# VH-VL binders against Large ribosomal subunit protein bL21 (rplU): the designs that were tried, part 11

Target 1, 133 residues: Large ribosomal subunit protein bL21 (rplU), of Prochlorococcus marinus (a2c733)
Amino acid sequence: MAEKPAAKPKAAAAKAEAKDQSDSYAIVEASGQQFWLQPNRYYDLDRLQAAVDDTVTLENVLLIKDGKNDTTVGQPYVKGASVELKVMDHRRGPKIIVYKMRPKKKTRRKNGHRQELTRVMVQSISIDGKALS

## First folded at step 4 (VH-VL; framework fv_nezutatug)

Design s29 (from n3d with heavy chain E102Y L103S, light chain D50K)
Fold by ESMFold2-Fast, scan of step 4:
Structure s29 (fold): chain C 133 residues (1-133), chain A 120 residues (1-120), chain B 107 residues (1-107)
Amino acid sequence: as target 1 above (133 residues)
Amino acid sequence: QVQLQESGPGLVKPSQTLSLTCTVSGYSITSGYYWHWIRQHPGKGLEWIGSIYHSGSTDYNPSLKSLVTISADTSKNQFSLKLSSVTAADTAVYYCARSEWYSFGYFDYWGQGTTVTVSS
Amino acid sequence: DIQMTQSPSSVSASVGDRVTITCKASQGISSYVAWYQQKPGKAPEPLIYKASSLQSGVPSRFSGSGSGTDFTLTISSLQPEDFATYYCQQANSFPYTFGQGTKLEIK
């Protein structure tokens, strides 16, 4: 089978919520994942190689909704769009147990791992250097 | 042992600038924590005002817009709040608080609070 | 801003009772909720962080649960020193916001 990574379902659910509210947001691609990001909100992302108080700029923006029904869709990325994140903190999440099941073989395997996370705040979403209102 | 202590005037006239200082003892403000101002209105509602990291990086509640400034004096182990153009709505008990470096946004130590009345 | 709504606004209870306070966020906040206890004339004191983690030094009769939008603080066997106002707070989004508070009063 092809190595097609599954998109996170949470991105689609968050996108639906944002449409109902008509708030500004961006859908961005980072580290093989899609994130629905709104200005002035905190998000926990997979560990970033940045120091606390650093600004991280994401440029692979798939979609921007600018408030009142204005939507720009990328092909695949929105030209000139970027999202600025401020690094707030680094944290370790709880240990997660992952199970592999083979019903035909009647075998079960479990793997344990820890999450490393970086909390960021979305400082701005911009197109061609101009921040959304 | 960490202690936070607010200080500043108890009475401020409308349209003036409120200035409060938080003195931290038992811990250095340069040790990777965020330092916050939070107020409580007479109706018991709590409102987060803003925060500072020792680098000088600040975050402010958008509802206060450009009326608020938070600054740090690392040599005195203090951080301060300035709130400009005060009105009667700014009458509240003002607290300073800390959040841990690995748990941003959870306030683990609070000052005792200082009452500020805005009145002519 | 994320609105935090607490229920009930007040509750009357007796020593030894099990008390439950709920907090609802206007949008998903994962597990980023803290609970605080405030006694008259005093600063709030932390009880619970990250929805279910007990703050050091807090009695084990306090517990928190929930994720997403619905959160609960439980006191399993109420003690005289527990009569206070309780607040929830979200730590997921800027600005941080608090619930309106729940007064726990002697029945």
Scores: ipSAE 0.009, ipTM 0.575, lowest interface PAE 8.6, mean pLDDT 79

Design s3 (from n3d with heavy chain S51Y Y53S L103S)
Fold by ESMFold2-Fast, scan of step 4:
Structure s3 (fold): chain C 133 residues (1-133), chain A 120 residues (1-120), chain B 107 residues (1-107)
Amino acid sequence: as target 1 above (133 residues)
Amino acid sequence: QVQLQESGPGLVKPSQTLSLTCTVSGYSITSGYYWHWIRQHPGKGLEWIGYISHSGSTDYNPSLKSLVTISADTSKNQFSLKLSSVTAADTAVYYCARSEWESFGYFDYWGQGTTVTVSS
Amino acid sequence: DIQMTQSPSSVSASVGDRVTITCKASQGISSYVAWYQQKPGKAPEPLIYDASSLQSGVPSRFSGSGSGTDFTLTISSLQPEDFATYYCQQANSFPYTFGQGTKLEIK
């Protein structure tokens, strides 16, 4: 019980580091969630429909911080902003199952569920086609 | 127990392609992990070159641009580095290394290293 | 790229001494730092990951600390087998980068 979930995305840790005034990052909506994404960092996301080595472009960008330059806040999305992700890998996580036994009656078993993840590398964050440095 | 062993030519002429192979024993390269190439220049500077994953995805250090290709030979349980258009700056000890999914950027097993000299 | 700068470049110490090696990142890298030990003619061996976690089998006299930009590797009660060069590495941002190394010489 002391161990943290293996599938924790580094996006959560990136929020603290992005408080460094020189760091660039974007906050994006993907798969019903919000992520803090920094250039050149990898993240584990809930499964994406993309092949290994494909590029996935996210356009629902809520906020971009360009290092020491201006911070651009969306209303709700930053116009012309995009984040390009490269798919590194797909993985199925640990299986979780629940069994309920009724020894004097029929056995009832619930389906387990597995966490499915796609690992991505943030290749670029851009506004109107101009990449952040 | 997992072991990694580099092999390849010790001498390469300028402008030629350097080809190195890493043989993995004790584990199938397609069953997991990320498999990396890292080199060490004279004077002790370490430089990460690139990786190939168990699923065959690759990525490379941008400083090496399109000069690098990493590929796998799953039947031999090997992965290989090709570095084109070499110069004296590519003289180094070349290591292959492994990282886990949960710790992609941390290299837990390394080969012994193979010395490559680029000289005419 | 994130630059990792180690200090000192070399240090001489006696057996039993407490030795401290530092590493500074050019930008914030949270706790994503590894330390490696390299003996002459051998590959680097991992000592510490995630700034302070000991690699399996590493003696407890080794410890790591730090976060953000400033990191420290400490060897309490230095032993003769600790003669080596030590490297820090950031695992925060692609491409991963290493410090220039610190050579530890035992008197």
Scores: ipSAE 0.581, ipTM 0.807, lowest interface PAE 1.8, mean pLDDT 84

Design s31 (from n3d with heavy chain E100Q E102D L103T)
Fold by ESMFold2-Fast, scan of step 4:
Structure s31 (fold): chain C 133 residues (1-133), chain A 120 residues (1-120), chain B 107 residues (1-107)
Amino acid sequence: as target 1 above (133 residues)
Amino acid sequence: QVQLQESGPGLVKPSQTLSLTCTVSGYSITSGYYWHWIRQHPGKGLEWIGSIYHSGSTDYNPSLKSLVTISADTSKNQFSLKLSSVTAADTAVYYCARSQWDTFGYFDYWGQGTTVTVSS
Amino acid sequence: DIQMTQSPSSVSASVGDRVTITCKASQGISSYVAWYQQKPGKAPEPLIYDASSLQSGVPSRFSGSGSGTDFTLTISSLQPEDFATYYCQQANSFPYTFGQGTKLEIK
């Protein structure tokens, strides 16, 4: 059996219930948003003011799941918890195309711009300086 | 079209350093791609060794920690692997490979592979 | 490390057969799975990425499916050039890991 069936919960809850109990992750608050972060996995974030190979530490940790061990829930933040990110590189994302219309003359104009991104690797998730195993 | 070609000595003695180079043609190693070393043990599976990003940043398999160095020579459009203190367990076919930004971790182009035997 | 286990280790089949190869991850990896084909003496060639996306140039008889921990590679109508070893790989987290391989042999 690879997957736990979930008849009644909605898709998001069903997927969460099917998740392997040995998985480790943290939920962190950064730039007004919440991120679900797994160790040793890369993520693309809005451009950070950091150089390549710099370490960025996130300390507003809402929840940590330590694999087969316990889940620690913040009140609102887990005391002594941090997530260490390494900056892999900076890049412009895909071009986003926006169409604008004028009220009286319905003229469509195509404007393009690209999102600035920083790719990071989650190096460690720790509580009181002890990394998750 | 991107092409990758491995080069280096086919025989290395135990305790010495293995040095391999991957020559990339058809594309710059500093633009838009990630470059990897992967090896295949005789009669066994594939093992990811490490990556170097177009930015110059590197990540290595923790099982090879402190033994591996990957570096890039942008003027020659090459990246290289150094594996120190080799043993018979390092006998393998070594591949270099590429991944893209949008499909990071999926290896879309591979070199032909170079066989390395560690023996006295 | 995330362990990738393939089943079967080998399979014998005839041209025209439908062949299914399974891959199981020791942890949830969403859809971050690739499949590769390797012929003797050659480098692996990508077939599928992101569990079900076909690589450009790969014949449509190859398909992938699955999410979470269980993944499947299917060849709908086996051709002579398909006899090879097939590998799955997780791309969810470092270190990237591969299955042990499934050898597809002529019956």
Scores: ipSAE 0.539, ipTM 0.787, lowest interface PAE 2.0, mean pLDDT 83

Design s32 (from n3d with heavy chain E102F L103S, light chain D50A)
Fold by ESMFold2-Fast, scan of step 4:
Structure s32 (fold): chain C 133 residues (1-133), chain A 120 residues (1-120), chain B 107 residues (1-107)
Amino acid sequence: as target 1 above (133 residues)
Amino acid sequence: QVQLQESGPGLVKPSQTLSLTCTVSGYSITSGYYWHWIRQHPGKGLEWIGSIYHSGSTDYNPSLKSLVTISADTSKNQFSLKLSSVTAADTAVYYCARSEWFSFGYFDYWGQGTTVTVSS
Amino acid sequence: DIQMTQSPSSVSASVGDRVTITCKASQGISSYVAWYQQKPGKAPEPLIYAASSLQSGVPSRFSGSGSGTDFTLTISSLQPEDFATYYCQQANSFPYTFGQGTKLEIK
């Protein structure tokens, strides 16, 4: 039986540490947007072209909250801070269809496009290489 | 400070393979960024060729079909382009560039470019 | 492929002028547009990403706007260093595609 890469003991330990600091979060800046990210939580992001099992390290961290402890605010970025994401899955969202309803008559207006979604897991938030979660 | 620099032959014969290397300094290619090749044809403007992430994951422009290969050498902090079966249409200035994951497709650092002429 | 069409192909202007360059996508691309400036003999430099976000270090006289298919780059008060070629680019879908460029020339 082959090992599952995600089931390695070190990965399980990292997830346990993330759960211990479930109220921790980071705000990161990317593409002019701010993302609020919590450790050990997945996010479905709109239309990304990332490969499953890719890991991404984000370094433009605007703010970190370390559990119920102090909040660190960047100037503009928190020095030495990073957030590590793992790409979990690709999915194609359903086409969005808008209907106008009338008595005894159905009118359909199709205003949708298909939406691609990429699921990512926040694996860790760290400062100077030390994981908060 | 991030710097990218392209290197490779300035002249390639038709039907041969064009091989270019991008050397990255001031930043590790194993960090959370994608690394791209983009070329500029006289009169046509800019054309995205493809990208690589340090995991080995690649994306290529379908217009280049199976002719393009991008690879990374993390020990040298370099990534490379191979374009097989070149023709005169592949004459261009070739750039390497970087983009981050959330802004995949927005190029924040570029190399200075290297001119490649395909001629017999 | 998504085609990006810029207008005008060239524009002549004087220092202090307000300059507007437009870019039209052949399909809806939300706000996934970037703008680049390229000076002769040099690589493109990023100006704007996500249609309206100013790249770090870029002067505030540059601004971007638009969504869907129609996008605009504006230079509010042209400076001598702004004479260059400008490119729009869509980042919505593979392959990423660029406009044909707009050359901004001294009047």
Scores: ipSAE 0.010, ipTM 0.540, lowest interface PAE 9.5, mean pLDDT 78

Design s34 (from n3d with heavy chain F104Y, light chain D50K)
Fold by ESMFold2-Fast, scan of step 4:
Structure s34 (fold): chain C 133 residues (1-133), chain A 120 residues (1-120), chain B 107 residues (1-107)
Amino acid sequence: as target 1 above (133 residues)
Amino acid sequence: QVQLQESGPGLVKPSQTLSLTCTVSGYSITSGYYWHWIRQHPGKGLEWIGSIYHSGSTDYNPSLKSLVTISADTSKNQFSLKLSSVTAADTAVYYCARSEWELYGYFDYWGQGTTVTVSS
Amino acid sequence: DIQMTQSPSSVSASVGDRVTITCKASQGISSYVAWYQQKPGKAPEPLIYKASSLQSGVPSRFSGSGSGTDFTLTISSLQPEDFATYYCQQANSFPYTFGQGTKLEIK
């Protein structure tokens, strides 16, 4: 039953490193930064001015991928697109060390502080009132 | 050492509200961790029910709709599950569990579980 | 919801065997997968988190690998205490979901 071993690799179907076909996401702009957001995932962002359990809506959507491979690119924003975030909680993050230098003078100051974070859950990504599947 | 212990009635009638409590010892529920309810249906089927943070923030499995409520009692170092309008499909072993903030969806400590049967 | 499918549903093995269990996600979940061991009458116990990180106190014969949609749990040299049911779980997307389980039985 254990006959001559066949070379396994040469008969294998080529499996390109494929992206997730049903992977939906949006790229949004907030405070000069871009965020890649997927539905039903949590993200830790710099502190938002919102209460726990509040919904925050982001409308500056640069790009939406809707399931399969349908992609809508903004000019600069996708018209009618929005991302709804639910605030899960707020907390202090890890302590960081920051160096500040004065212009024209080579003076360095060392400061330590903790980041303030807001955890959000992406509740929905929609275009023209219709949520992505 | 963190220990979690579930308690509640082992038998609930259909259409009633299931109420379970998790008592946490060895760690305060007021810092650093999320506290979860997870159930296991007869014949395997693990299902995440929901979570609470000590601030009162909750997240629930959408499949359970508005039927589920999780609350915390910081004075007793406990958190609780209420599941309304139960049916035979809610028969399961119910576990409470913990996750770290940075590892929200990873359950590192579990209670021993409490069996709940829904029957008339 | 992200569906987690395990294979095989059961496997029979002898002490000293190498055992492999596979888990497939219906969507990409990066490396956000955990593995648990459950013995009859006991709660699940974590083995692996973030696909390949070994939980503290778990023997080094357990290892996890994979990313994206395909994940594997390997036991390099099966011990008597390893006969149990094993579950994978995705921690990428809400709600968190588990595989159906793989029962590891004595041959």
Scores: ipSAE 0.501, ipTM 0.781, lowest interface PAE 2.3, mean pLDDT 84

Design s40 (from n3d with heavy chain S99V E100S, light chain D50K)
Fold by ESMFold2-Fast, scan of step 4:
Structure s40 (fold): chain C 133 residues (1-133), chain A 120 residues (1-120), chain B 107 residues (1-107)
Amino acid sequence: as target 1 above (133 residues)
Amino acid sequence: QVQLQESGPGLVKPSQTLSLTCTVSGYSITSGYYWHWIRQHPGKGLEWIGSIYHSGSTDYNPSLKSLVTISADTSKNQFSLKLSSVTAADTAVYYCARVSWELFGYFDYWGQGTTVTVSS
Amino acid sequence: DIQMTQSPSSVSASVGDRVTITCKASQGISSYVAWYQQKPGKAPEPLIYKASSLQSGVPSRFSGSGSGTDFTLTISSLQPEDFATYYCQQANSFPYTFGQGTKLEIK
């Protein structure tokens, strides 16, 4: 009866950060993407609608590994699980410039693409209000 | 140009509270930067103590969190460190510094440092 | 906490030598590493940010490299003013942590 099955982690970068099988982490679904999040780590995410110093709570937790303890897999989400993020800063990434010229016009159009990012720190990963160690 | 200058007592007795102030010139502490305290024990490396943002929000090194308070006085363009219940292990040179998140979180400006000795 | 381990703890070198200092993080930190130079009796001075970007005004003989867990600071041709202790620092994880330092002695 599961509506959406839990996705298997395949990110090489996430494995590099959690080389030791005793490390705690959560896999969370947000904005149609999956994130591998560890406590006390900083991450740059697409711009969030939150002020600097605000806390953002993510509740669609697909999987939790609690250190050397058992791994809990959601169906599709782990009941009572949440990840708290603290907003550290808002910033812009590198600017990408695209030029457009049309035969009917003499002027060149310059369009910039600059990613808007929010830096967050993972404050805690918890199940029913109990934080992971 | 940004300048930071630490000030406070050079000698503190055990069990008292150490109080240090960082005066910032050439830049407002209410700007979008984090302001930090870092210390260095005699003959040892650097230890991050904590930071404050202009909103008043603070982050402290977990090893020191129960003992540390950082505050800001925007009218004087200053931020301050209070370290309670000091012991001889708190003898160190204390620095204030600014972090640039745009440059991946490195300390781009430092004060000259102030020496604090904890002794009876 | 992420531990930053530097090697060697000290190195003696002659003017003109190529010197390398390494820094290893206990966990992946991407490119969020910075290097600082500290001369006796003075505050640390920024040298390199984002693993490999040189701070304005720092001589081009200094360079940084690495990503993930292994990072290197290189001085291509040692000068007398380079006598100092060098520190690496990570900013990818709370709390910020520094390496124990590498003391560079000019012989």
Scores: ipSAE 0.022, ipTM 0.644, lowest interface PAE 6.0, mean pLDDT 81

Design s43 (from n3d with heavy chain Y106A Y109I, light chain Q55Y)
Fold by ESMFold2-Fast, scan of step 4:
Structure s43 (fold): chain C 133 residues (1-133), chain A 120 residues (1-120), chain B 107 residues (1-107)
Amino acid sequence: as target 1 above (133 residues)
Amino acid sequence: QVQLQESGPGLVKPSQTLSLTCTVSGYSITSGYYWHWIRQHPGKGLEWIGSIYHSGSTDYNPSLKSLVTISADTSKNQFSLKLSSVTAADTAVYYCARSEWELFGAFDIWGQGTTVTVSS
Amino acid sequence: DIQMTQSPSSVSASVGDRVTITCKASQGISSYVAWYQQKPGKAPEPLIYDASSLYSGVPSRFSGSGSGTDFTLTISSLQPEDFATYYCQQANSFPYTFGQGTKLEIK
């Protein structure tokens, strides 16, 4: 009946630690999900209630890594931390292709489910108004 | 049927402002696409200068610092580039281009390019 | 800035040959890579987007692969119209950056 939950957050954290230690990032809680956000990067998030070109500030920051400096862990949220996002566009995600026949035979394309998405650019990650390096 | 065409002076003196315009036909610039300026130095590679969204929001290459301004004139279906304090290093072929989010940032339509020479 | 290092700088090949061009990003860029073909005196034309998706109207002899930092463009059977300069581009983060180009020349 019951299956053991995956250690998804810890596995994700371990994977991030394996990356270049000089990279800055924040883990933010939004739309019921945790997102790993780096400055000056694009991300597709679940549809946000904001207009294109709006700036959205996310304050539910679970963790901040400031390059080679100390990691700040929230209790549950990091005090004074925020991530500033610029809303770029609202789009539907790509359709999923489902194959009915073997790859060498004619393939019938099925219209898959799509999720409404908002593309954002991470403009800054800050603690108490100071941007991360 | 979407077509882009660059226009502007082919010669600019050092320290002056380079001004180029991209005219869009077959598509309204106010529909939700990004519009870009890209240049190619003689015998060299491509350099992204910056972009503008239909709303007027802009993003610029940090290497060009405060020297770049991109703007749109929706009544003329055009967007324009101003590059201030030009030097010989700004001699290049300048392209305007469109990108689609469905194409993950790829530039699917380009103008034919306009040559700009910076000399005294 | 993300550096895109393209290799080789030039390739001499014959019609019918298989040609491979490689592009390396200085940091992870997921699949946000596009490839372009440029002929002398003309603007670049798109070939591949999202690392492996063929742009509309592009012949099936062109293919792209890769993810993360290492990307490849392959032409399976070179045709006379394929002699051109090829560029890779990353669209993962600002500023957008291009490889330095690979010139494909007649052997």
Scores: ipSAE 0.024, ipTM 0.633, lowest interface PAE 6.9, mean pLDDT 81

Design s47
Fold by ESMFold2-Fast, scan of step 4:
Structure s47 (fold): chain C 133 residues (1-133), chain A 121 residues (1-121), chain B 107 residues (1-107)
Amino acid sequence: as target 1 above (133 residues)
Amino acid sequence: QVQLQESGPGLVKPSQTLSLTCTVSGYSITSGYYWHWIRQHPGKGLEWIGSIYHSGSTDYNPSLKSLVTISADTSKNQFSLKLSSVTAADTAVYYCARGSEWELFGYFDYWGQGTTVTVSS
Amino acid sequence: DIQMTQSPSSVSASVGDRVTITCKASQGISSYVAWYQQKPGKAPEPLIYDASSLQSGVPSRFSGSGSGTDFTLTISSLQPEDFATYYCQQANSFPYTFGQGTKLEIK
């Protein structure tokens, strides 16, 4: 009478005794990319039009998870949801150079490019002005 | 060379406001960085109090937010801490420090020598 | 808040010994950890940032390693001036938090 599942109660007990981590997060859309953002964490994003120490609000929220409570999925965006970011710093990343010595004319390129980034801290994630746990 | 120097009263009575000033030399506060207050309780570890950017924007440790005000006087190249309604639990050595930018955000690369504050009647 | 726990709370060692101090974060903090040295009556001085980068002017006998939740500070050959208290600090999450300190004492 063997069933395949093994030792599930022990695995569940181990997870129950783990130090609590905030499960709250938002997935937001910015510049054609998706970002997974947790409260009080730092992230590097493509350059934002804001001054250092300003607060910027992102409203294109695709999904919110409120800890161990509900998950809200957007259609495509969650109505009334926002993520508040504090701008910590602006940086220019390392210079990326693309160079071909003897390429065909149509594929030849000489470029210098530096990625511009903004470091942010996630201050709050909210739905209709109410912050997540 | 960047130098930070704390100044303020060594003794404060319970329920009063503690006021400390950090004087920065060798670097302009308006040139960047976050400027921080950190304290160390007798026999305990270090506790971050808060920070200010020269724009006037502040961040405070949530455990102290209702009691703390940090301000900057860019004309004097100083920033200051006010801690209201002090108790014996606020007895500590108080440090001011500079926080590193970008990749080093939140690291403290220069510290003042510290000033001892005793809260006693 | 992210809790930083150091081990051991104190260690006794002799000049020339290799000493290791560990720091554990209650949540993943990537490499955003710094180490500080504090001598009696003085302010903490930075030793290491971003888990493994030496602060300018710090002797090469100091090194850091780790990522995620587990971090180590190593002194490869202890010198007399290294007897001090050492603190780790996380810079990944607000508010910034420090470990309780490890006191390095003469054996």
Scores: ipSAE 0.040, ipTM 0.648, lowest interface PAE 6.4, mean pLDDT 80

Design s48
Fold by ESMFold2-Fast, scan of step 4:
Structure s48 (fold): chain C 133 residues (1-133), chain A 121 residues (1-121), chain B 107 residues (1-107)
Amino acid sequence: as target 1 above (133 residues)
Amino acid sequence: QVQLQESGPGLVKPSQTLSLTCTVSGYSITSGYYWHWIRQHPGKGLEWIGSIYHSGSTDYNPSLKSLVTISADTSKNQFSLKLSSVTAADTAVYYCARSEWELFGSYFDYWGQGTTVTVSS
Amino acid sequence: DIQMTQSPSSVSASVGDRVTITCKASQGISSYVAWYQQKPGKAPEPLIYDASSLQSGVPSRFSGSGSGTDFTLTISSLQPEDFATYYCQQANSFPYTFGQGTKLEIK
């Protein structure tokens, strides 16, 4: 069987990038996962309840890094911090196939589904209304 | 097996619209993959043009501004590129390609053979 | 856009040589790097994905390594069919970008 590259989880990507970057970013919590978000970058998130061209504000900000190397860590969330996302598009990702086992006298079941994703652009990261670069 | 084949005119005049089609065989374009156009200028590297998912969702390289349209025809198992207002700078070999993911580790696992497009009066 | 810079631009080598090609990203891209081989007149073919995973059907003499900004493609014992141009590609952000290519020529 041909192997396909594994797509990295957004949480794993956020953790890996935090080790390398010195630019401004925020780590936010959404749907039980952590995301590393930088201004003016596109991200694919699990489907959001918003229309294309809407702005979505995320307030569960775990950490903000200012481009001047200032870091603010939440307890658990940074007070007054927010990330503004612009919804670019809704799309379907790759199909995922799941197998379920039954007791030994029953046949195995296979279920398939597709990911529903929302593409967003990070418009701004701010704390108390002041945008970080 | 998956096969991709580009088709379209080899010569386009300046200011006209370049239209290319990618025919996919051995796999349905509605089956959970992203479909891409990539070009290679003479003596230059590879440039990603854009992608489409079978839902109609598209992504385009910002350097091409609003000149690019990618569309899919699921009844023919094809997807197409239209590049408007072409200039000599659009002379290139054009490839269609497939990726499993849209970002974060996406790579192009199948490519067409490429079609040469020359923009000349 | 993320710039991908390859080194060297060209290298001359003999069959049996160990060849190393480097790719540097202008920003951290985790391991979201693929490597492609392109022979004259042909489309690029994938060799490596996710920085170090070998594509099915690709000989084990090819290997990839790296994370963050610095990535390497190694051919441990060059074969005649390996003379080609090699490209790295980042998949961290749109637009996808490629290195300028490294031409591997017979010495």
Scores: ipSAE 0.006, ipTM 0.549, lowest interface PAE 11.1, mean pLDDT 80

